# VH-VL binders against L-cysteine S-thiosulfotransferase subunit SoxA (soxA): the designs that were tried, part 3

Target 1, 259 residues: L-cysteine S-thiosulfotransferase subunit SoxA (soxA), of Chlorobaculum tepidum (q8kdm7)
Amino acid sequence: EVNYQALVDADVKAFQGFFRKEFPDVKLEDFGNGVYALDEDARKQWKEMEEFPPYELDVEAGKALFNKPFANGKSLASCFPNGGAVRGMYPYFDEKRKEVVTLEMAINECRVANGEKPYAWEKGDIARVSAYIASISRGQKVDVKVKSKAAYDAYMKGKKFFYAKRGQLNMSCSGCHMEYAGRHLRAEIISPALGHTTHFPVFRSKWGEIGTLHRRYAGCSNNIGAKPFAPQSEEYRDLEFFQTVMSNGLKYNGPASRK
Short names: E, the ipSAE of ESMFold2; O, the ipSAE of OpenDDE; V2, 0.75 times the mean of E and O plus 0.25 times the DockQ between their complexes.

## First folded at step 1 (VH-VL)

Design c3 (framework fv_cilgavimab; at its last look DockQ between E and O 0.01; V2 from the best seeds 0.00; counts 0 for: pae E 12.1 > 2, placed apart)
Fold by ESMFold2-Fast, scan of step 1:
Structure c3 (fold): chain C 259 residues (1-259), chain A 124 residues (1-124), chain B 112 residues (1-112)
Amino acid sequence: as target 1 above (259 residues)
Amino acid sequence: EVQLVESGGGLVKPGGSLRLSCAASGFTFSDAWMSWVRQAPGKGLEWVGRIKSKTDGGTTDYAAPVKGRFTISRDDSKNTLYLQMNSLKTEDTAVYYCTTDEWGYDLSEYFDYWGQGTLVTVSS
Amino acid sequence: DIVMTQSPDSLAVSLGERATINCKSSQSVLYSSNNKNYLAWYQQKPGQPPKLLMYWASTRESGVPDRFSGSGSGAEFTLTISSLQAEDVAIYYCQQYYSFPTFGGGTKVEIK
């Protein structure tokens, strides 16, 4: 009997240790603020933006959608316990289905199970509902378990994706968000990988609207000359699972504003 | 395979104008930040300016020697980058390279892909 | 703007010997929060566009031979070719990316 959780915990320690050594002046919990943990000028701009957050209307719209009755009289609120404060439950490995379930996947499965059309992925209403759920879940601990061999296999697929070089530019997620973390791109600084998934969905000034983590994954793939995987594909769900496990011990702090 | 092909160079008199084009292929041009870098004959490299993707605001930045005279633009439907050069001076004589200096948020500001360059000669 | 100064302007080295190129920045390109130097090196052969050799002052680009190494910190940097080969004859440029990009004047490396 292999203790898969112990193997994963060792990986978490090594991953977080990399960032502690690379950025010794940054507190572990502050990595959830991404680039704003690394750069004082960017942090000042971010704090100014957060005083009047551009995602506030998206959170309100998400709340309305969460409570809007389906044709059958039920709503999204019927599918999620604790009044919708469930961000800390996602992503998780579903032992019966043998697959990683994300929050966005669960939202659309609820809709389909009740006779409604699924939301389009990446932006719009799905991002607004995710933003509402994240807003009322703020501060929940990241504590993703990897207990079974099947869950460990999904974790390892995500880990391999994160470290593998891909596309025409032969780049990896680890190359960008570990080796290049903190590098200046004129107006922008490359975010560290630690804490990357905890603040989604995000209103990015670059997008001009709120968007999901898998929208970000697809954009990064395109930028390195790699064909993106479909949103909520097994590849991207396993990647999200791996990255969120690496943030075990941090707190969920979405939605957020980013450049 | 990433390819950048410049065109539009030639001989122009001082005070004249010229428009350079760069045809891009092998990557998602609409997501990329694009730069121009020039090199005077027998001289070193000089960054001219850049344009961000439309998603990143579509803003431009220029080196001091060309600010106010040169304009960078892009046509994402044609995967083409442009450099409009006005009020040309003899000091603008150079090979102009199209470069992709970063690919959105995740990549560095050093230059991995360069075109072959196009020569602009400003003389009477 | 940040001014980059290279020395020497030209360097003649025998095959198999060490070549050393210096680069000075008018201000530090070391970012204190991550302890990284925003400095790259390029190689340019006649009639060709420049090719990236080195970034973060000392990180070698994929495919670049081990004989190339970068060192230095803050405002003073060095590119070293430990054993010059015939294909290394080129002009070498340093570039900072701490602010808007600026390049050094170049160092021409020739066989003695």
Scores: ipSAE 0.000, ipTM 0.386, lowest interface PAE 17.6, mean pLDDT 81
Fold by OpenDDE, look of step 16:
Structure c3 (fold): chain C 259 residues (1-259), chain A 124 residues (1-124), chain B 112 residues (1-112)
Amino acid sequence: as target 1 above (259 residues)
Amino acid sequence: EVQLVESGGGLVKPGGSLRLSCAASGFTFSDAWMSWVRQAPGKGLEWVGRIKSKTDGGTTDYAAPVKGRFTISRDDSKNTLYLQMNSLKTEDTAVYYCTTDEWGYDLSEYFDYWGQGTLVTVSS
Amino acid sequence: DIVMTQSPDSLAVSLGERATINCKSSQSVLYSSNNKNYLAWYQQKPGQPPKLLMYWASTRESGVPDRFSGSGSGAEFTLTISSLQAEDVAIYYCQQYYSFPTFGGGTKVEIK
């Protein structure tokens, strides 16, 4: 019988090895900080900003939303264990549903199950709740498992997406975030792919607000002239699944601020 | 400072060949998509073709009027872009500019930097 | 290929007055996914190569004076010089990069 976990572990080793080779002075754990691990000036500015992080109010709002009673008297807090510190539990492959389940999916599924309307997927309350959960989950180790054939297939779909060239410019995620990682393009440093999923949701200066990982995926698609997929599409869930697996061993450090 | 310096232009007869060079400096040449744009005397601008970076496959695309006759290549070790022009026609007479595309998160093919150009005259 | 058409071919404007240059594309250069117009504007002075002025239809390149502005969406665009200066005498080109790059025919701006 095929040991799918072993196959995935080998991929993780190779993936992380690539970045260790490209950035030998960067500690593995620091890749979760994106470009701030690569540029000292940017890091310094980031640290200053972190004294009053732009996402702070969103975290507070998220906490309120997390504990806000539904019409039936329950709340999001009723749906999640460990006081809501569940960032490390997601994403996971649901063997019964045969699909990747993300944190944001779980949040909205909880709401819908309790008779509430789902949040929009990319920004707003979903990002705030996610931010709160991330904040109280900081330090948890990324440890996504791929044990079954079905889970491996989802993983491979995400992998394929990550490396596939798309859009008008015929570009892949890897084309930028591996091959051009650390390089200056249009006065911006391209972030390494390693650690991409550890720090969401993020407050981006470009957005002027907090947003989810899938919002960022859509943005990346737009950047290369590719049609974005819908948030929480199978494509983006699988991509999140793959990227998070690639970051196994890192620590969750969301929410975060980014340019 | 980004600098692009074209050379190799001159007078050539119809059917002849000419090779242009563009010496690049002031940026990471190997990462850049490079293009040629030409301008006939007293006329407008015309995109000739482009070569991608090696990491992006190093592939080339050409405008229809020059396809099959012109070849764009690059030597990253020398920070040099080339345009091999074969089977030249009178309508190929133009100043040829070496240009670089801006490449970043929002990838697009508009041209940030231009050389001074080199004149190619095709005449009998 | 997308055909770019500029109008007028030439324009004479008094110093300090507004100059307006139009550019039309044979098809929309607005990308629905990112809602960006893949259009650039260039300025070319005699004996010089073109200089980038505007990209994404309305984003001013660094160092370009505020009197230059770009507007429009889809297939119709406009470059405006709010107050023409002597140094603005040049030929202006629009360029789409929605597909393989193509340029408009240019508009010569002169002082009246």
Scores: ipSAE 0.007, ipTM 0.471, lowest interface PAE 11.2, mean pLDDT 92
Fold by ESMFold2, look of step 16:
Structure c3 (fold): chain C 259 residues (1-259), chain A 124 residues (1-124), chain B 112 residues (1-112)
Amino acid sequence: as target 1 above (259 residues)
Amino acid sequence: EVQLVESGGGLVKPGGSLRLSCAASGFTFSDAWMSWVRQAPGKGLEWVGRIKSKTDGGTTDYAAPVKGRFTISRDDSKNTLYLQMNSLKTEDTAVYYCTTDEWGYDLSEYFDYWGQGTLVTVSS
Amino acid sequence: DIVMTQSPDSLAVSLGERATINCKSSQSVLYSSNNKNYLAWYQQKPGQPPKLLMYWASTRESGVPDRFSGSGSGAEFTLTISSLQAEDVAIYYCQQYYSFPTFGGGTKVEIK
C-alpha cells in the first residue's frame, strides 16, 4: 500500500534540488567529482593527475587479487557476474537478510564462503579489489531502490544519521556537506554531499594510500570528536545506503584521487 | 531485421590460421556487444569469446581453450566482426556462429540473434 | 567455469504430451543483488542455428508459444513443453550468463 519508492524519490528530488540551487553553474553529472566540480584550479590539477593517477597501481593489484585462485580453485570472479563490473548493484537492501549489503561486505563474504580469510576492512587489499571493480564499472547508473518497509527503515536510519549532530563539535554530515558545502574548513574546501559515494574508493594524499568510504566516515567522526562506528556496522552501511540513494541518477566514477 | 552472416570458414591443417568475418545489419552495430559461439559436429554449444562496444571499453574476453590463440576484433565503420584463429587444433573443428547480446542495463549476456554459421575443419 | 548439466540426454514424448527438460548448474546463478537467475534456454532444430526461447529462467522470448515454460531457481531449472507439437522436435540447451557463458550438453526431444 505505501509507495516507499515514491517517498524516497521525493527526497532525492529535494536533496538534489538544494545543490542545483546552491551551485547553479555545476552540471548535475559533475557532482560526482566533489570539490573538483567547484574549484577551477583544483579541477585543472586533478585532470593533469588523472593522466597517471596515484591509484593506477592499486587498480592493477586489485585486478590480480580479483582473479587470484583461492585454495579451492575458485576466485572472487566466481561471486560476481560480468567479470566484476557490478559497482552499480551496490549498495542494496537484501530483503531476506533485512540489511544493507555493501560491495566491500560482498567481497569478504565471497572470500569467507570459499574458505579464505576476510580482508581487513578500511584499506589495503579490500580497497584495491574495490578499486578494480569500480574502475571497470565507470559509467554505470546510480539507481538504488527502496521498495519495502524494511528497506525504507534502513534508508531512514541512514537519513537520520546524516542529519544528526554528533561529537564534541556538535556537527552533522548535513551541516558540513550541505550547509557549508563549497566553504573552507581547516584549509580544505568542503565537498557537496551529492555524489559523495559515486567515486570511492579514494586515494587520499593525506593517507598516502587508497582507502574505503567507511574509512573516510571514521576519519570524519574523529575530526568532530565523535567515536567512530565499526567499519561495515549497521550505522555506516545505512549511511552509505542513504547517501547513495541521494545520488540516484548520477554515474559511478571511482576510483578517485582526493586530498 | 537483424542479420548476421559469417564467412571465411574452410579446411586448414593443424597449426594453421584462419580469419572469420561476420557482416552485421539491422541494428546499431557500434553499440552492440558481439560474441562467437562454436559447435563441434554432433556436439553442443561452446562460447568462444566476446568484444564489448567502444562505449563500454571495447575490451575482449575469451574462453580458456582459445586464450592466446584467438583474437576478436571489430570494424564499426564496416559493421563487421572478426575472429582471427591462430595455432589451430583438430578440436577447434566446429561451426562458428556470430551472435549478439540482448541489450540491457542489467548486465545480461544471453544471445538473442545468431548467424547461420561457417564451418571450420582442422585436419591433417 | 560454471558447469551446466542437462538431463536427460534424449527424450521421446508422444505428440500432445508433456516434455520436461532439466538443467543443473555447478553453482547458483541467482544473483542476490537483483534477485535474477542468469539462465537462458535455446532451441536448435536440425540444420539450423540455435534460437533463443527463454531468459531470466522463465521469461519467454517474443513469438515463443505459451506451451513453453521455464521454472526453477538457484542451481536447478526446468524447461517444460506442456503439449508437444511436431515442430518442437529439436535439441534444447540451457545456458548460464552469471559468469562467462557456458551451455548444457543438450537434450534431444523426439516424437515417440
Scores: ipSAE 0.000, ipTM 0.501, lowest interface PAE 12.1, mean pLDDT 87
ESMFold2 (binder alone), look of step 16: mean pLDDT 92; pTM 0.942

Design c4 (framework fv_cilgavimab; at its last look DockQ between E and O 0.02; V2 from the best seeds 0.00; counts 0 for: pae E 18.8 > 2, placed apart)
Fold by OpenDDE, look of step 16:
Structure c4 (fold): chain C 259 residues (1-259), chain A 126 residues (1-126), chain B 112 residues (1-112)
Amino acid sequence: as target 1 above (259 residues)
Amino acid sequence: EVQLVESGGGLVKPGGSLRLSCAASGFTFSNAYMSWVRQAPGKGLEWVGRIDSKTDGYTTDYAAPVKGRFTISRDDSKNTLYLQMNSLKTEDTAVYYCTTDLEVYYDSTGYSFDYWGQGTLVTVSS
Amino acid sequence: DIVMTQSPDSLAVSLGERATINCKSSQSVLYSSNNKNYLAWYQQKPGQPPKLLMYWASTRESGVPDRFSGSGSGAEFTLTISSLQAEDVAIYYCQQYYETPTFGGGTKVEIK
């Protein structure tokens, strides 16, 4: 029988090895800090900003939302164990549903199951709740498992997406975040792909607000002239699954601020 | 693999009603914006209407010729899109396609159509 | 609604030769915020549903041969088949999705 976990572990080793070679002076754990691991000036500014993080109010709002009673008297807190510190549990492959389940999916599924309207996927309350969960989950180790064939298939779909060239610019995720990692593109330093999923949701200066990983995926698609997929589409869930697996061993450090 | 399969087409008299169904598979249906597009025999393509995802409250929009007569709905638990057609007219005769745009343009009020079903023929005739 | 006008209505081209189809919109479909043209091209073969060929005027859909190319901006667009193949016989439609979707009347491409 095929050991799918072993296959994935080999991929992780190769993937992380690539970045260790490209950035030998960067500690593995620091890749979760994106460009702030690569640029000292940016890092200094970031550290100053972190004294009063732009996402702080969102975390507080998220906490309130997390504990806000539904009409039936339950709350999001009712759906999640460990006091809501469950960032490290997601994403995972649901063997029954045969699909990747993300944190944001779980949040909205809890709401819907309790008779509430789901949050929009990219920004607003979903990002605030996600931010709160991320905040109380900081330090958890990324440890996504891929054990079944079905899970491996989802993983491979995410992998394929990551390396596939798309859009008017004929670019892939890897085309930018591997090949151009650390380089300036469109006046911005391109972040390494390693660690991409550890720090969401993020407050982006460009957005002027907090947003989810899938919002960022959509933005990247637009940047290369490709059509964005819907948030929580199979494509983006699989991509998240793959990217998170690639970051196994790193620590969650969301929410975060980015440019 | 994305699949869309229409059903429910047939012959109906003017003033009659018909309900079309579209069974979807191979993608997360609940997140997809779905549309109906029709094509009269030997003619071009005409957008009929659309329905958004649950997150957007299942908002619908319709082409002027069918507004007030046609209703688009969906059942996400069944991965099925519906088109209820009332007060049918002869000019409604067409192959009806269900379509989806899995790659959504969030900054646009319109949609392109990435995937199409095989279509189902609706004939309105006396 | 935005009116889409295609030309010609029909086109006969020899195998291996260039086919050119034009599409005009009654108003610009260029979105200033992202500088993208919200224009798609479709191919419909006999007895089949339409197939998306091109979006944002010039981006090929996955699996579309590179002999197909889209060009233009604003309100004038062109679909070009650089070397017509037998399997390219079809009706081609342009469609704007800048606002409520509307299609061109179609261009029938045949082999001369």
Scores: ipSAE 0.171, ipTM 0.707, lowest interface PAE 2.5, mean pLDDT 93
Fold by ESMFold2-Fast, scan of step 1:
Structure c4 (fold): chain C 259 residues (1-259), chain A 126 residues (1-126), chain B 112 residues (1-112)
Amino acid sequence: as target 1 above (259 residues)
Amino acid sequence: EVQLVESGGGLVKPGGSLRLSCAASGFTFSNAYMSWVRQAPGKGLEWVGRIDSKTDGYTTDYAAPVKGRFTISRDDSKNTLYLQMNSLKTEDTAVYYCTTDLEVYYDSTGYSFDYWGQGTLVTVSS
Amino acid sequence: DIVMTQSPDSLAVSLGERATINCKSSQSVLYSSNNKNYLAWYQQKPGQPPKLLMYWASTRESGVPDRFSGSGSGAEFTLTISSLQAEDVAIYYCQQYYETPTFGGGTKVEIK
């Protein structure tokens, strides 16, 4: 039968090969550092920030929320194995439900299943819990499998999203984050697409707070004049699935500071 | 076509307050970095401050002479930029221009001002 | 901040003759990573807002006549009007956008 994983592995090799060719002096694993892999001055500033990272309080708040009892006596810790060190398990394609499940989706599903109100998407408590889980999961390998036809269909939807030109500026994710990676847009260096999902959630100085990957997806959509999709929509979950697959072999290194 | 129209200028006494508006059309306002630039009568151009886009967090920057006294804000639902001016001084007397940099690609810093409004005169005197 | 100095303060040029305006920045506005000079030129006619003429030191804004040219790199820049027309009477400003923007003092161009 069709070996979908082999087709995906070929895509990963080609995608990562593009960045190795464009940035031959950057180690593959360092692409998870985004613009800090490409610019020495920005990297020095970032390392100084990481000595006293602005997200430390968010990680501690996230730990408190993770262990806080629900009304029924359970907690988020009841839903996640290994004491919450589960960042490497997400996103994944759920074969029973036939949909991509993200970490943030799983956090809110745990809350709702236990009679609690879901967290608002994009920022605040959802980002703090995600930051805590990411913090204790640092160094877990990115190893997202695409074995079934259903998983491959979701992967292909994300791939089409990534390469499709969108918005009033007629731009794609690939146009910005592959062709123009390392160039300047206003005062910002455009980040490479490789490793894009491994460092979330991020404390961005411009946001003044910690935020999720889907908040960044909405921001990128607005930057090219495209209407954003809702956070945790099928479109954004499939996009996250595709991009994370492209980072197979890298390590999760969130949460992180960014400008 | 791109159009910027300032309003709200007038005569105010030292220590007074005034709010300027800039109505924008012909481009996707929410994506644009917006600045105020002023020009005192018979003098050169001086940047006042900037507010960046929704996606970049509505971050504001101000020139040293106005920092703490002026506040820039925007209402993307109305395509309108504002400048709230407090504790006005005679040195603030100038024509105030609304400006934008629509170069959203490549190497721009957001400060090569592609489009300007006609300006609105603010006179601070007794 | 970066200080921009223009010279001369004013010049009178006969119709059809060359006008040359100089601009000096207190530090280089050439960004080595992209090899671009973050330098713009503006034209301001009486009673009108400034109009962008030139960006990246030498790239002409759309609709600007080819008699306008920019040159220079690093900290020394020139705007040249090769054959002055009556409609070119204006004050010209250079501006850096390498960091927080600053403008030169302006050069008034008038007809002899």
Scores: ipSAE 0.000, ipTM 0.479, lowest interface PAE 12.2, mean pLDDT 84
Fold by ESMFold2, look of step 16:
Structure c4 (fold): chain C 259 residues (1-259), chain A 126 residues (1-126), chain B 112 residues (1-112)
Amino acid sequence: as target 1 above (259 residues)
Amino acid sequence: EVQLVESGGGLVKPGGSLRLSCAASGFTFSNAYMSWVRQAPGKGLEWVGRIDSKTDGYTTDYAAPVKGRFTISRDDSKNTLYLQMNSLKTEDTAVYYCTTDLEVYYDSTGYSFDYWGQGTLVTVSS
Amino acid sequence: DIVMTQSPDSLAVSLGERATINCKSSQSVLYSSNNKNYLAWYQQKPGQPPKLLMYWASTRESGVPDRFSGSGSGAEFTLTISSLQAEDVAIYYCQQYYETPTFGGGTKVEIK
């Protein structure tokens, strides 16, 4: 019997070891802060912003949406244990469904199962609910399990996606966010891939609004001349699964503000 | 295959103006940042300026000798980069290359230049 | 701006012999957080545009023969052609991309 968790744990050790060697002065837990772990000036500005963060109203709106009764009298709160403090439970591989389940997928599945229309993907109310759930889940450990062949196959699909070159620019997630992490791109520093998924959803200054991880994936695809996959496609769910496994041992710290 | 083709060079009197074009193909132009690099006859290479991608707001930056006289613009619908050169001086005489670095993660003020056009000659002479 | 200084200005080397080109920057181009040197080398053959040869000081661009190697760190760098071939006759430029791009003055390599 193959010990898939041991194979994945070895990958995690190698992946995190790469970033520890590239950034020896950055504490492992600080990688969840993205570029703010690398750039002192940006970190100071970010800490000041976090006293009155741009996503504050989105979190409050998300709380209202989370508790708003559906027509049938239930709410999103009816679908989630622990009062909704469940960021640390997602993404996970569902052995019965044989697929990765993300938090955003679970939010819309709850709504549809209760006769409500799903939220639009990428931004808006889905991101506000996700932000609320993240805000009450801060400090939960990333601990994604990969214990079956089917889970490992999904993990490997995400891994292949992460390293595969795509688009007209022939670029990969790893090329930008591993090989060239910490480099300046225009007025910005490229964030390390380690800790990428811990702080979503994010309010990006470039967006002027809060948005989901899969919105960021689509934006990155456009930047390299690749056609984006659909939000919550198997490709993007498996990518989120892989990236989140690579951050095992870190803590969830979303929502966040980013440039 | 990435292709960059410059045009619009020629002879211009000092104080005159000239507009260069660079036709781009083989990549998603709107995602790329673009630069102009020049080379005076028999001399070395000199970066002229750059313009950012659409997602980075089309901001521009220029080398000191051309700042205020040259303007970089782009038309993403035509996959074309432009260099408007005003108040030309004899020291602006050079072959002008259109360049890009498609490794988008480089420092925003520093570039390596993977792809070069053939260049177009601008001669500024009395 | 970071000033890039190349030496020598011109170099004559017998076929099959080693050619060494030096490049010095007025400031370090090493970003200590990632331990990478933001330095590139270009080859420009007569009548042609420049061609990227090396980046990150020592990483060879695809299709560049392994007789080309780069070394150095911080503010001093070298490009070495271990066994000069006739096709290597060109002008070689170093360039920093740590900030506003600047090039060295070039080193012309010729067959002796």
Scores: ipSAE 0.000, ipTM 0.392, lowest interface PAE 18.8, mean pLDDT 85
ESMFold2 (binder alone), look of step 16: mean pLDDT 91; pTM 0.932

Design c6 (framework fv_cilgavimab)
Fold by ESMFold2-Fast, scan of step 1:
Structure c6 (fold): chain C 259 residues (1-259), chain A 122 residues (1-122), chain B 112 residues (1-112)
Amino acid sequence: as target 1 above (259 residues)
Amino acid sequence: EVQLVESGGGLVKPGGSLRLSCAASGFTFSKAWMSWVRQAPGKGLEWVGRIKSKTDGGTTDYAAPVKGRFTISRDDSKNTLYLQMNSLKTEDTAVYYCTTSYRGYFHAFDIWGQGTLVTVSS
Amino acid sequence: DIVMTQSPDSLAVSLGERATINCKSSQSVLYSSNNKNYLAWYQQKPGQPPKLLMYWASTRESGVPDRFSGSGSGAEFTLTISSLQAEDVAIYYCQQYFSTPTFGGGTKVEIK
C-alpha cells in the first residue's frame, strides 16, 4: 500500500525548502508575487499599479461572459459551484477520466456540453472568464491532492517535464526558475518557480493583453529554442498539475499584472 | 428606483474633520463599487476615491490630493457609504457626490446622489 | 494620469441647430482586448448632479434622446446634439475610465 500523498508531501517540503533557504527573508505566501517577492522597489511599483490594474477590464468582461445565457438558457454559472469561486479546485486529477483537468478545460467543457463553441485557448475570452473566476477566488488555499497511482503518474510526468533540459539553449524550467531565481539579467530579475501558477491568468505588458498559464508555457519553450506543446495538451496539463502541487499551502492570488 | 442620498456636509475650519454619509436604495448595495466625486464651486468634476464590493476584495483607492487624509468605508447592513475627511484644506471645498456604476462598467457613473456641500474656510 | 481636454469652453447654438463638443485624451482609451473605448459623457444642469449620457464612447444611456450621439475612437471623441432643445442648456463633461477616472474641463452649451 503506497501512500502517494506522503511521497508528494515530501517533494513539496523539499521544493519549498529550497526557496526558503535561498530567500530566508521572503514569506512563503509572498512567492506567489514572483519577482515582486524578491525586490522591494519592484513590489512597491507593482502594488501601485494594482490600484488600477490593466486586467480589471478583463475581469469585467469575464463576469459578463460567466453570466451570459447560452442558447439553451443556461450559462457558465450553471457549471460551477459557489457562484464561480472555484479557482482553488483546479487543476485536479479526474479519477474516472484518468487525466488532469484544468480550469480552462472545465470552462470549455461546460460550453460544449451546453451546445456552445469552445473558446480559443491561451488568450481572449477563455482568459477573461478565468480572470473573473480567479478574482472572486482570491485567497483560497492551494491544496491539490495526489492520492492514487494514476494521479501520481501524472504528477511524475509533470515533474519530469519541469526538470528536463530542452531546446537549443539546453535549459530546463528548474534551471531558470530555481538555480537562477532572483538573479539580475541586465534590468530583469528572474522569477522563482514557487508560486508561479497561483497568480494566473496574467496581463503582461510584453503581450499587451491577458493570457493563460499555457500561453506562458509556450513562450518559455520558445525562449529556450524548443517547440511548444499545444495548450491543454497532456504535457502542459501535467506540468501545471506538478507546479501547482509544489505551491500547496500558498493562497491563490490571481489575476495579476506582470511587466 | 435606484437612489443615493448624501448627508453630513457643512462648514469646517482648515485642519478640521468631517464625515459624509451616502444612503443607498433600490439596488443590491453589497455588490456595488461605490465612488466619491467632488466639484469645487464653479469648477469641474474630480474623482476622490472608491471602495470595491466585499466580493471583489473590499479594497479602497484614492486620488493623489486626498490620499492619507480621506478614508472611504461602507456598511452593507445599512446600505451606507462613508467618507471620513481629516486635515481638511481650503482646496477641499466642494460639493461631494456619491456615485456608482449600476450597469457594472467600472467608472462610467450612471447613478449619482444630489451632493452635499463641504466648505473649508477660516 | 490621463489628461482630458475639451473644446470649446463654451458654445452658443440656435434652437434646432447642431451642437458639437470635442474631447481629447492624452493617451488612447481604447482597450485592444475588447475593442471598447473607455469614455463617457455627462450632462450637468445648474444645481443638479451630473447625468450619464454616453458610455463606451457611443452607447446611449437608457432614456437619453436619440438627438444625442457619441463618436470617435482612441484619443479623440465628439458628442453631438443634432437639434438643440431648450432643455439641453447645460455643461457637458467627457470622462475616461480606462485608468484612474479623469474628467474634461467641461463645455457650456447655451442658446443663441
Scores: ipSAE 0.000, ipTM 0.473, lowest interface PAE 14.6, mean pLDDT 83

